# Ledger of designs, part 40: VH-VL binders against b7kms5

Target 1, 80 residues: b7kms5
Amino acid sequence: DTFETVRNTIRIESEVDESLRQLCHEERITKETWLEAAYLYLCEKPEELAQVIQLAQERLSQRKAIADYKRAKTMQERFL

## First folded at step 2 (VH-VL)

Design c18 (framework fv_iratumumab)
Fold by ESMFold2-Fast, scan of step 2:
Structure c18 (fold): chain C 80 residues (1-80), chain A 123 residues (1-123), chain B 107 residues (1-107)
Amino acid sequence: as target 1 above (80 residues)
Amino acid sequence: QVQLQQWGAGLLKPSETLSLTCAVYGGSFSGYYWSWIRQPPGKGLEWIGEINHGGSTNYNPSLKSRVTISVDTSKNQFSLKLNSVTAADTAVYYCARVPYWYDSSGYLRFDYWGQGSLVTVSS
Amino acid sequence: DIQMTQSPTSLSASVGDRVTITCRASQGISSWLTWYQQKPEKAPKSLIYAASSLQSGVPSRFSGSGSGTDFTLTISSLQPEDFATYYCQQYNSYPLTFGQGTRLEIK
C-alpha cells in the first residue's frame, strides 16, 4: 500500500469554497491535492507562510466574534 | 430526482440570434457547472461552453466571439445566446450538468442532460 | 485543442459478441476520459469515467481501460440494447473535446 491517508472534515466559508472548487475544476486538480501542495509549498517559504498564518489568525478572530454574537442572540430568543 | 428542461427558438434565418433556456428541477443549482453541447445532424458532439451559479464562464474558443451563456440563480435557469447564425449552426442543442472537479479523484462527466432542442437555420 | 479519434467509425456485430472500440488522443490526457452511449433521438448517457470507472447503474459487461493517449471500451457480451453510437470525451483541458463516434450496428 503506497499511500496512507487521513480523512478530515473541515468547514470553510461558502464563497471561499466556491472559488476553490472553480479553481480545481479549471486546473483539473482535487481540493485534497490543492491543500497538500499549498501547505508543502508554503513550508519552503517562511516569509509567505508567516503572512498566511497572520491572515488565518485574523479570519479566526472574525469567526469567533460572529459566533459570540449569534450565541447571544439565541440565548436572548430562548430565555427572554 | 434531477431534471433539466429546455426551450427556445427552433427555426432561424441566417444572421439571427439563437436563444435557448434550460431550467433545473429537483436538485441544487450551486456546486455544478452547467453546459451547452450541440450535435449537427449525423455528426458528433461539440462542447459550446459552461457557467456556474456565480456566473463564471468557460467557452469553446471556436465559438467565443459569438456565444454568451448567462445564469438566473433565482429561477435555477441558464441560457445560451449564439449570434450571427449560419447553416453550420443547425444542430440539436443540449444542456447538461457537470459536477465540480475537486473531489473523488477529479472525475468529470455530463451526468444529467436536457431533452435537446433542434435548431434549424435556413432561408 | 486535443483531437480525439475513434476506431472504427462503424462496427457490425451479433448479440453475444465481444466488442472493442478504441479512442486515441492527440496528446497525453492521463486517465481523464469519459465514454458515452447515445441512442437515436436521445441525449447521450455516461457509461465510464476516469477511463475505467463504471457509472452507477451501468451493466458490468461494459469496461474501460487505457491511459495517456490510447483508450479502449469493451462490451464483453453484446446485448440487443447495446446497439448505439459510442463517444469518448477528454476532460484533461479546455476546450472539452469528443471523438467522432463509433456506430455499433446489428450484423
Scores: ipSAE 0.022, ipTM 0.729, lowest interface PAE 6.3, mean pLDDT 88

Design c19 (framework fv_iratumumab)
Fold by OpenDDE, second read of step 3:
Structure c19 (fold): chain C 80 residues (1-80), chain A 123 residues (1-123), chain B 107 residues (1-107)
Amino acid sequence: as target 1 above (80 residues)
Amino acid sequence: QVQLQQWGAGLLKPSETLSLTCAVYGGSFSGYYWSWIRQPPGKGLEWIGEINHGGSTNYNPSLKSRVTISVDTSKNQFSLKLNSVTAADTAVYYCARVPYYWDSSGYLRFDYWGQGSLVTVSS
Amino acid sequence: DIQMTQSPTSLSASVGDRVTITCRASQGISSWLTWYQQKPEKAPKSLIYAASSLQSGVPSRFSGSGSGTDFTLTISSLQPEDFATYYCQQYNSYPLTFGQGTRLEIK
């Protein structure tokens, strides 16, 4: 690499991950470079960035709801 | 930053009761399981038990009959008592924190530890 | 109880080496697996959680993989500060259990 990279743990919803993986394979790129490119592109597109942020917030809310359910279930199981 | 500091008697005779306390600084008691773990000299790690903010406990069945973990939320402290100790209970005892919140990963770990307390049981 | 078995029990390696430690659970634990590093007279330090998630502040040369019963910790290029004992730990079922440890020594 010609530049320093930082390792991050990114967990993606399975269906989205599979679709993204397939795209990256076909286009001979990586998920990392895809994310970098996508971010840089959106930085120059304020309207599109706002739309992506809104979508991301919605997905985060969904993740939290699922996490809360799993937490409740796990807690019930742990204290039975 | 979160810090765990622990203290208690380090030398015991057989049949006595081990007593250790762990104090939590720089963080909240709620949302975590507070655990005790021990390690005999030169050996691996053994989970003893845990307690949450509400006082609910889970113990290792191997020690359950002798173990009591308690919490004092007013002091941000939790304690370990182990009755009827023998030489087999000689170990370094650690207190530790387990976050019990769900983020994007949804997985748990011991993220902060006390400095450890050596407890030696000798006749 | 779920038994966690690490391999090898001890390992000698040199700086710069690629090191792999394995952990096997006696039954399926999904991804409820954490790797710890312990240095002498110190408490264990979490390295990898959820089998493959790197703990904040841990060098990128550390990585974890696996699910179900078989897990792997990898150090891509061993550094002097990496010589220590490593433990896997499952949080899938009570009682929580650790592997017996892998002592990584300098060759």
Scores: ipSAE 0.007, ipTM 0.690, lowest interface PAE 9.2, mean pLDDT 89
Fold by ESMFold2-Fast, scan of step 2:
Structure c19 (fold): chain C 80 residues (1-80), chain A 123 residues (1-123), chain B 107 residues (1-107)
Amino acid sequence: as target 1 above (80 residues)
Amino acid sequence: QVQLQQWGAGLLKPSETLSLTCAVYGGSFSGYYWSWIRQPPGKGLEWIGEINHGGSTNYNPSLKSRVTISVDTSKNQFSLKLNSVTAADTAVYYCARVPYYWDSSGYLRFDYWGQGSLVTVSS
Amino acid sequence: DIQMTQSPTSLSASVGDRVTITCRASQGISSWLTWYQQKPEKAPKSLIYAASSLQSGVPSRFSGSGSGTDFTLTISSLQPEDFATYYCQQYNSYPLTFGQGTRLEIK
């Protein structure tokens, strides 16, 4: 039968998005099904899941640092 | 709206390199694969390969040792080079656009085509 | 490689006829098949994708069906502009492969 689904909107780095689009095109899968499969696979691999979570935490911290830097730079340009 | 224009080789001798270029007008170059397909006189279609904006390529294994597809993103152009041609390479060559599989809701089609270029290989 | 075989290789028909063209894949391709129409000296035009979905702008007399290995293109009431060569193409796996074509000729 059919699966029940929910709509999400996510924002990812453009370089990662392009790489993932290429993978999906070549393998004949969709971004949605790749995301589902990746998560389900990692749930079966606790050590790999922990590594992915660590990378995610690092990427989130880097994204915040970049945003903070850009705000500081804009502030400096406006008031100097 | 979207238009593909192609140009390049017409008459070649055996062992030479076939070179064709396709230019894209009226649409985005990124977000698509750009393909080459050929058709020998009176015969069916054969997919040669494809390239995207980032330079990622997929080639037909039967031609992979002789084929190179390249992209010039500054000009919205992509090109085909086929080495060591023989009479079997005589065909009309088409460039064509392919939306990314997932962007097209999980289907693939060649939605815009160039006008075609006849390449004849004879001694 | 997935081999695509069309039947018949040629077909003669009259305006108003129902025309059926078949395509068989050498292995399962789900519904990942596109049908094209090609007129003399012109590039092919896509008609149907995902085995049964009509391309925008294509007349409703064209329909596609099938899944797995056996596929059918039907023209319910043939028009003069429909005399052309028709190709099926699988996109389940690389390399992309086409059928040999079916020539639809006037009786």
Scores: ipSAE 0.091, ipTM 0.750, lowest interface PAE 5.6, mean pLDDT 89

Design c2 (framework fv_iratumumab)
Fold by OpenDDE, second read of step 3:
Structure c2 (fold): chain C 80 residues (1-80), chain A 123 residues (1-123), chain B 107 residues (1-107)
Amino acid sequence: as target 1 above (80 residues)
Amino acid sequence: QVQLQQWGAGLLKPSETLSLTCAVYGGSFSGYYWSWIRQPPGKGLEWIGEINHRGSTNYNPSLKSRVTISVDTSKNQFSLKLNSVTAADTAVYYCARVPYYYDSSGYLRFDYWGQGSLVTVSS
Amino acid sequence: DIQMTQSPTSLSASVGDRVTITCRASQGISSWLTWYQQKPEKAPKSLIYAASSLQSGVPSRFSGSGSGTDFTLTISSLQPEDFATYYCQQYNSYPLTFGQGTRLEIK
């Protein structure tokens, strides 16, 4: 089998990334194949997919809040 | 230096259960798969199965129905049980370690082995 | 299952000889191939992994090549301690499988 892969930059929260990395190592898989498998699995599980999407949206909101805070702090420091 | 030491009964009667244990010294138990391989006298090698730190197993389908591999991480040991043995199960049984590097392909190998245990099944 | 077939099953050679052992997989296994050496009453010892990578501590006279389905183990100049049985093994898919072995005897 030959697959065409697409290179992507994926930024993961450090604690989650470490846990996922460890799991993948212990289970003899990669983060890439884990993500592929997880997505394919969820595509067949609409309820679970909805839950994951909701969780992902929450995490995105958190990232945005942190980013906004950092920007605000930087601006404050600039004017001081 | 990593060392694997194994022990268990060497003489069985047909229908009995083979039981072997392998202890790991001088290395981490996590980060590896721990395998059992056997070799009938004068013959080649057959992979039986493997287990990781988390207890996930992979078995050879030819033996899956009779094989159980377990792990005791508190003792750095893993074990093999083979039910309903016959003369065909007579072999030297080896435990072995398999390092895995998920960021690189082809690195898998049995890099450390136990001393082997001869198990003879005879009526 | 992936069948691994070694050639020859046995061969005789002399010290100093160049020896080549082949291993053929029934299907493509990329470079997921390891070579082992086994001496009587001893556990196998890994020689080459990833088809061509020399295991630490193994003499440089050992080399491996190949990818896909055809692989070779080469001993450039046979030494007395090299007389043994050699096995190839694939890690491409479960179950893991070995070649039937190649017994290298002294001529």
Scores: ipSAE 0.140, ipTM 0.773, lowest interface PAE 2.1, mean pLDDT 92
Fold by ESMFold2-Fast, scan of step 2:
Structure c2 (fold): chain C 80 residues (1-80), chain A 123 residues (1-123), chain B 107 residues (1-107)
Amino acid sequence: as target 1 above (80 residues)
Amino acid sequence: QVQLQQWGAGLLKPSETLSLTCAVYGGSFSGYYWSWIRQPPGKGLEWIGEINHRGSTNYNPSLKSRVTISVDTSKNQFSLKLNSVTAADTAVYYCARVPYYYDSSGYLRFDYWGQGSLVTVSS
Amino acid sequence: DIQMTQSPTSLSASVGDRVTITCRASQGISSWLTWYQQKPEKAPKSLIYAASSLQSGVPSRFSGSGSGTDFTLTISSLQPEDFATYYCQQYNSYPLTFGQGTRLEIK
């Protein structure tokens, strides 16, 4: 009869997390409510949603490139 | 256990610059705003401003033209400078810690305080 | 700036009394209010945050209520260590502002 919520644990870039915490502190909102509001707002704006998805895709590609580099470095160290 | 230790208080003459430093021990410097609050003798509390480990500041507009808060992350210290003091700046000055991430509860409180530094401005 | 006004400015009470202190904001602040206790020559200590959430380690005789503009701090059965000055503080908007304080004195 009250709000039903799900607890999510996500991993985001430390710098982004710090900036978001600062924004939340200054605006008197929580990370959870910011995330909900951002998603709901973008769902009503298809062209803006598409731009956000493109940025997300680019960031995912960057993370994969970093992971690939780390994996290659670990393999090199293992075979030396 | 977290402890805030402050120093640099004393007697000042009108027009001088007030300088106080607060050092943080026993806890993380990151993840918090670090604030200065003052209390004139026999009166209430006035928030001066805050700074985080990234150097982001928020100041009380009434003091903004005279106040600078700075941080030295290598020493886990932050400092207050108040320019052009007058008798109205006579107060006990406190440093204090505020967790700046609003969790599900959405709250702000000063959870640890320094011991206080009396600054007297007298001619 | 949001002005915080406490009433009364001072009150006298006896051990065992129920005491109530009020705080009024000049604008709506939702539940974004913290209560502090300050004993002579010491730094303030947080008692209650988010208008009604008890700070860990604070006795259950302390309680807070209210939202919007009108807030109340209640001590259900006053103890000798409770004689102090109490401050409310809003954190809805910058700058952070405090009430003028309520001095609780022994009768």
Scores: ipSAE 0.230, ipTM 0.779, lowest interface PAE 4.9, mean pLDDT 89

Design c20 (framework fv_iratumumab)
Fold by OpenDDE, second read of step 3:
Structure c20 (fold): chain C 80 residues (1-80), chain A 123 residues (1-123), chain B 107 residues (1-107)
Amino acid sequence: as target 1 above (80 residues)
Amino acid sequence: QVQLQQWGAGLLKPSETLSLTCAVYGGSFSGYYWSWIRQPPGKGLEWIGEINHGGSTNYNPSLKSRVTISVDTSKNQFSLKLNSVTAADTAVYYCARVPYYYDSSGYDRFDYWGQGSLVTVSS
Amino acid sequence: DIQMTQSPTSLSASVGDRVTITCRASQGISSWLTWYQQKPEKAPKSLIYAASSLQSGVPSRFSGSGSGTDFTLTISSLQPEDFATYYCQQYNSYPLTFGQGTRLEIK
């Protein structure tokens, strides 16, 4: 009946977060349990998991690009 | 301080439709499930159903065919309709709030209640 | 549906007594249980949620324990204002269901 949990800080893109929040509210589940369930489901679906990983990699690449741009802009502002 | 105030007709004849409304004051309408519970005189509590801000509903299967719960977010109100009432539907009806923690454990309970509405079905 | 069975149905006690009320679920409900107190002509008031978490503003003489199918509400030292009817309620599965209630009367 009992299991241990670990605390994580998860930052989600605002539009995705809102949609996920709404879904969780409607289905009376939590984002945490959604993530757990989704992962467990995908663990049994290697092809789908690969697709999700590819998508996740693309999204990460986008985040990095944005971060790099912000850093570059900040640096530029410091020397102007 | 959150307050729930409810109103509606208290005396019905068999086959009529029960109609109650609950207004929410002093709090957000979103982030909660808004519920109806009833209690026949001298008896226990029965969950009727619930609705959230988005209009999603869950009903007790024992009453689903006769129950409709609706929400008016512009007024911070939600309502209960129960069709084809019989003497068995005589009860005090309560509206109540259920916190929903979508980012945490999901603990929920009926934390705030309306004052209750006695509905008597009699021929 | 999950049936919730409370024991006893009624109980007589005196001020200062230790009171224990039990609630049994027809199937496992983990810790998704809430205890309510109801006084005559009043709406129920939540006391304990998640089986053992004390509701804000509720005196510490109230406590809850249990998981799975067997749960207990305990009042360590009964006060005059505690005479009421108590209900357990599960929120593990739909439909939400309540115990039949335990009426706590003054001896």
Scores: ipSAE 0.018, ipTM 0.708, lowest interface PAE 6.7, mean pLDDT 91
Fold by ESMFold2-Fast, scan of step 2:
Structure c20 (fold): chain C 80 residues (1-80), chain A 123 residues (1-123), chain B 107 residues (1-107)
Amino acid sequence: as target 1 above (80 residues)
Amino acid sequence: QVQLQQWGAGLLKPSETLSLTCAVYGGSFSGYYWSWIRQPPGKGLEWIGEINHGGSTNYNPSLKSRVTISVDTSKNQFSLKLNSVTAADTAVYYCARVPYYYDSSGYDRFDYWGQGSLVTVSS
Amino acid sequence: DIQMTQSPTSLSASVGDRVTITCRASQGISSWLTWYQQKPEKAPKSLIYAASSLQSGVPSRFSGSGSGTDFTLTISSLQPEDFATYYCQQYNSYPLTFGQGTRLEIK
């Protein structure tokens, strides 16, 4: 072991996770290596990095909207 | 705890289609690739191909376009079809499980195997 | 395709002997090699993965070593149940390939 590392726990959409697992299996790389490589590559490509950040913002907004909808619906069903 | 059971095939005539099914018990079907491997009498092992629960396949190019592997996720089963068989396809066929390279932290092995099915192709 | 070559093709040994089987890959496969044991009329059983990691439940007399293109399986003190055929397999790239096998016989 040459590098100092930190442990991260993340939760992602199951369909995306499965697609990433398949890619990593076929290319013979690990999730840790993929994340490091993807970030480092994007740091050298400002235009592409901006597009990825935009997609991330959109996905976060969608997840928040879905969570808010489910919460509102649950409260309505619970009290009505 | 995990068990693979296979069935199908047996005696075939040249030009027929070989069909085998493997069922998975006692474990998760997702998170793995499911493989077919064969062994002609007195010879070594040959990897045929693999499939995951989503239906993604990888095949041995040496079997040309004769092979199809399919999955039935509702039954935790996967199947092998090999078209246009000849005497050279006579072998014991095994199904086996492989953890994802991603999940295995960069190592793979066939960790569970079916019991094997002898397929004989003769006139 | 990556060719896997085992030596010897067959080996005769006595109970208590130290046995060594080798496997050579036609190109570098890092440590991505698994060793299997196959007894007559049985499916193969995984012994060693990642070139040197012992599979759970496998006796400690089995060990693996090597990286790159040259790999070795060692049985430190042969037992009666160890007479079998042994296969190496690479998982560095598709298609997955096996060695031709080494048959370990009594005598």
Scores: ipSAE 0.075, ipTM 0.738, lowest interface PAE 5.7, mean pLDDT 88

Design c21 (framework fv_iratumumab)
Fold by ESMFold2-Fast, scan of step 2:
Structure c21 (fold): chain C 80 residues (1-80), chain A 123 residues (1-123), chain B 107 residues (1-107)
Amino acid sequence: as target 1 above (80 residues)
Amino acid sequence: QVQLQQWGAGLLKPSETLSLTCAVYGGSFSGYYWSWIRQPPGKGLEWIGEINHGGSTNYNPSLKSRVTISVDTSKNQFSLKLNSVTAADTAVYYCARVDYYYDSSGYLRFDYWGQGSLVTVSS
Amino acid sequence: DIQMTQSPTSLSASVGDRVTITCRASQGISSWLTWYQQKPEKAPKSLIYAASSLQSGVPSRFSGSGSGTDFTLTISSLQPEDFATYYCQQYNSYPLTFGQGTRLEIK
């Protein structure tokens, strides 16, 4: 076996998924190989890696804020 | 469920422009690419090009100088224009949906096709 | 452009026969190949995608195999409705290209 692989499930925003799917279609690659290549490329570029981590932290913060808002709204609709 | 219906010019003279339109019914127009494929009488299939909902196109280099594919998202329609036709452009023209996904394996197939339009170029 | 070459160009067979059609790519395409069936005066119908994945609704007598440059479509026990022209198609790179077709005829 040249490559031993692990199957994981990830959830990304629909708009990002659509854009990435179109990129993969036009470039003839898969989402999995794009992710592997992107990570490996960034590991060789520490300053760019730091910028990507910062963006990831910002996106995570945004998703947490949205989840908190939705939870509060659901409680209001159901229990208030 | 999904149905593609096409219409347009049937008989053309050399040097004229071929124009065909394909309408999509019963399914989502966005999220797919939409292709034109042709088949000269008694011969094989030739991919012409494709377009997505956003207007992004990919064309066969052999036809790129003469071909334009456009989309009308408000009507769920896409159209083919082929300029400067010759007898070599005589063919049945098909529109088709491009079903694709690129996760672990990747696939692409033309899963729904229009009925076909015979275009004859003769003087 | 990637050239797709099918073999044979025509084949005569009888109902019940095992039929094999091959397709060769001019360069490696992984498993990025789809097979189509076309009956006279009809649009093509997709049969198999990703070289070996059977499309929903297609009879199990159809199977595909291969990877890289050499691919095979097999019909394990030919039925009357299977007489048609078969095309392979690569989607590894643009432009998308088809094989020249294999015409399956009654013997």
Scores: ipSAE 0.080, ipTM 0.772, lowest interface PAE 4.9, mean pLDDT 90
Fold by OpenDDE, second read of step 3:
Parts: sequence; C-alpha cells; structure tokens
Structure c21 (fold): chain C 80 residues (1-80), chain A 123 residues (1-123), chain B 107 residues (1-107)
Amino acid sequence: as target 1 above (80 residues)
Amino acid sequence: QVQLQQWGAGLLKPSETLSLTCAVYGGSFSGYYWSWIRQPPGKGLEWIGEINHGGSTNYNPSLKSRVTISVDTSKNQFSLKLNSVTAADTAVYYCARVDYYYDSSGYLRFDYWGQGSLVTVSS
Amino acid sequence: DIQMTQSPTSLSASVGDRVTITCRASQGISSWLTWYQQKPEKAPKSLIYAASSLQSGVPSRFSGSGSGTDFTLTISSLQPEDFATYYCQQYNSYPLTFGQGTRLEIK
C-alpha cells in the first residue's frame, strides 16, 4: 500500500506531550499514528467528538488568554 | 480551514479614497490580529496597520493621518480606508490574520493572507 | 521606527547550495522576528517565527537563528521551489517593519 503524508509541526502543551509520548512508547506507536487513529475513531463517535471539540476550544481559549497577558506585559515593559 | 478573500476598487485618481474589504471564512474575529500590508510593484512590504482582537487599532505613523481600519463582525469582514491617495499609494494590498498564542512550551505564531488587491493610482 | 536591513539584496545560487540571508535591526528586538518567503504574484508565506521557530509545514532545510539585532535565515540545501524573495519582519515594536527583501535567483 502507498499513502501520502503531510508534514506538520504540532505544538502540544508540555505535560500532555510528555504523557502522550510515554503512552506511545509503551504501546510502540507514534504520536502521528495516535492522532490519526484517534481522529478516525472519533469520526464514528459524534457525542465523544463533540466533547473533544469542546475541550479543544477551552484549551484554545486558555492559550489565547495567556498570549494576551504576555503581549500586554511585554508592551508595558517596552514603554516603561 | 480559514480563508481570507479581499476586494475593492483597483483604479483610483489622486485625492480619492482607497477602500478595500477582507472577508474571513472558517473563523471568528476574537482572539486574532487583523492586518493590512501593502507592496508597491517590484518593491518590498510595508505594514499599514492592524486591528486587534479587542477592537483597538495600531497604524503605521507614516500613514496614520490617512488610514482607517475597521471591523464588521456581523459580516465577518474588516476593511481598509486610505484617504487622499497619490501615485505613491500604488501597490498590491494584502489583508492578513495573525494568530498569537502561548502555552507551557512557549510562543506560537502563524498567519493567513488574502490573495492581494492591486490598487493603481493614476491621473 | 526600527529599520530592518537584509543582506544581501540579491544572490544567485544553485540547487543543493547552502544559502544564508541575514537581517539586522537598528535596535534590539529580542526574538520577535519572522521570516517570510514570497513568490511572484503570491502573498508572503511565513517560514520562521520567534527568530528560530519553524512554521508548521515548512521543510526542515529552513532554519532561523539570532537574537537582539542580528538574525540569520539558512537554507541547508537549496531546492528548486526555494527560489523566491525573502523578507524579515520585526514585531517587537510598533510600527511593525520589514526588511527590504532578498531575491534568491537561479545561478
């Protein structure tokens, strides 16, 4: 079989990434194949998918909030 | 995926007002920075200004007196107006979205650009 | 305003070559620098942000280094699709400013 892959840089929160790497190591899989498998699984589980999407949105909001704070702080320091 | 599509008048006479609009598909306005950048033919890029996720604007001082950037969240669009144009304002104008994030691993940044709009100022 | 000066303005290279482009800021900008690639009649594409962070989907042959005032974009082994114009942009201070660009042409 042949398939085509796309290279992505996926940035994961450090604690989550560490746990995921540990899991992948124990199960002898990769983060890439884990993500593929997880997505495919969730595609057939609409309720679980909705829950994951909600969680993902919350985590994104947290990232944005942190970014806004860091940006504001940086700007303050620059103009002091 | 998010996409930006832009439109506006491509040919202007001196002293007229440049007006461009950028429509956003596949995303919302909150949490991002929305920018306008221009590029005269055969020349480099110039940052015009931005409107941030909170609605505040930042303009290039070189254009501040003539430029206005606004957002219409009901239409998922943001716009650029540049008054009193001259030949020096002839350029391809780009709209862009800048994503700005932090997490425990550090700083994240990526952007999306519109296709560009050529605006020619000629008498 | 912070002036960004790129070197060289243009250069010719061959496929497989190692290419280095530099960008100098008129004052310290920490690591708040982005490298863009632009092809004719196309919008710029982000390659590197925060001076050294590779953008998603960008080949690993691209790398960025530097902090403060001196920055470098490196292409370890030039590919045919890499011939384009490259720009640096500082986002440390308003107004945001670009370098004048570096045109990378086929030798």
Scores: ipSAE 0.017, ipTM 0.709, lowest interface PAE 6.6, mean pLDDT 89

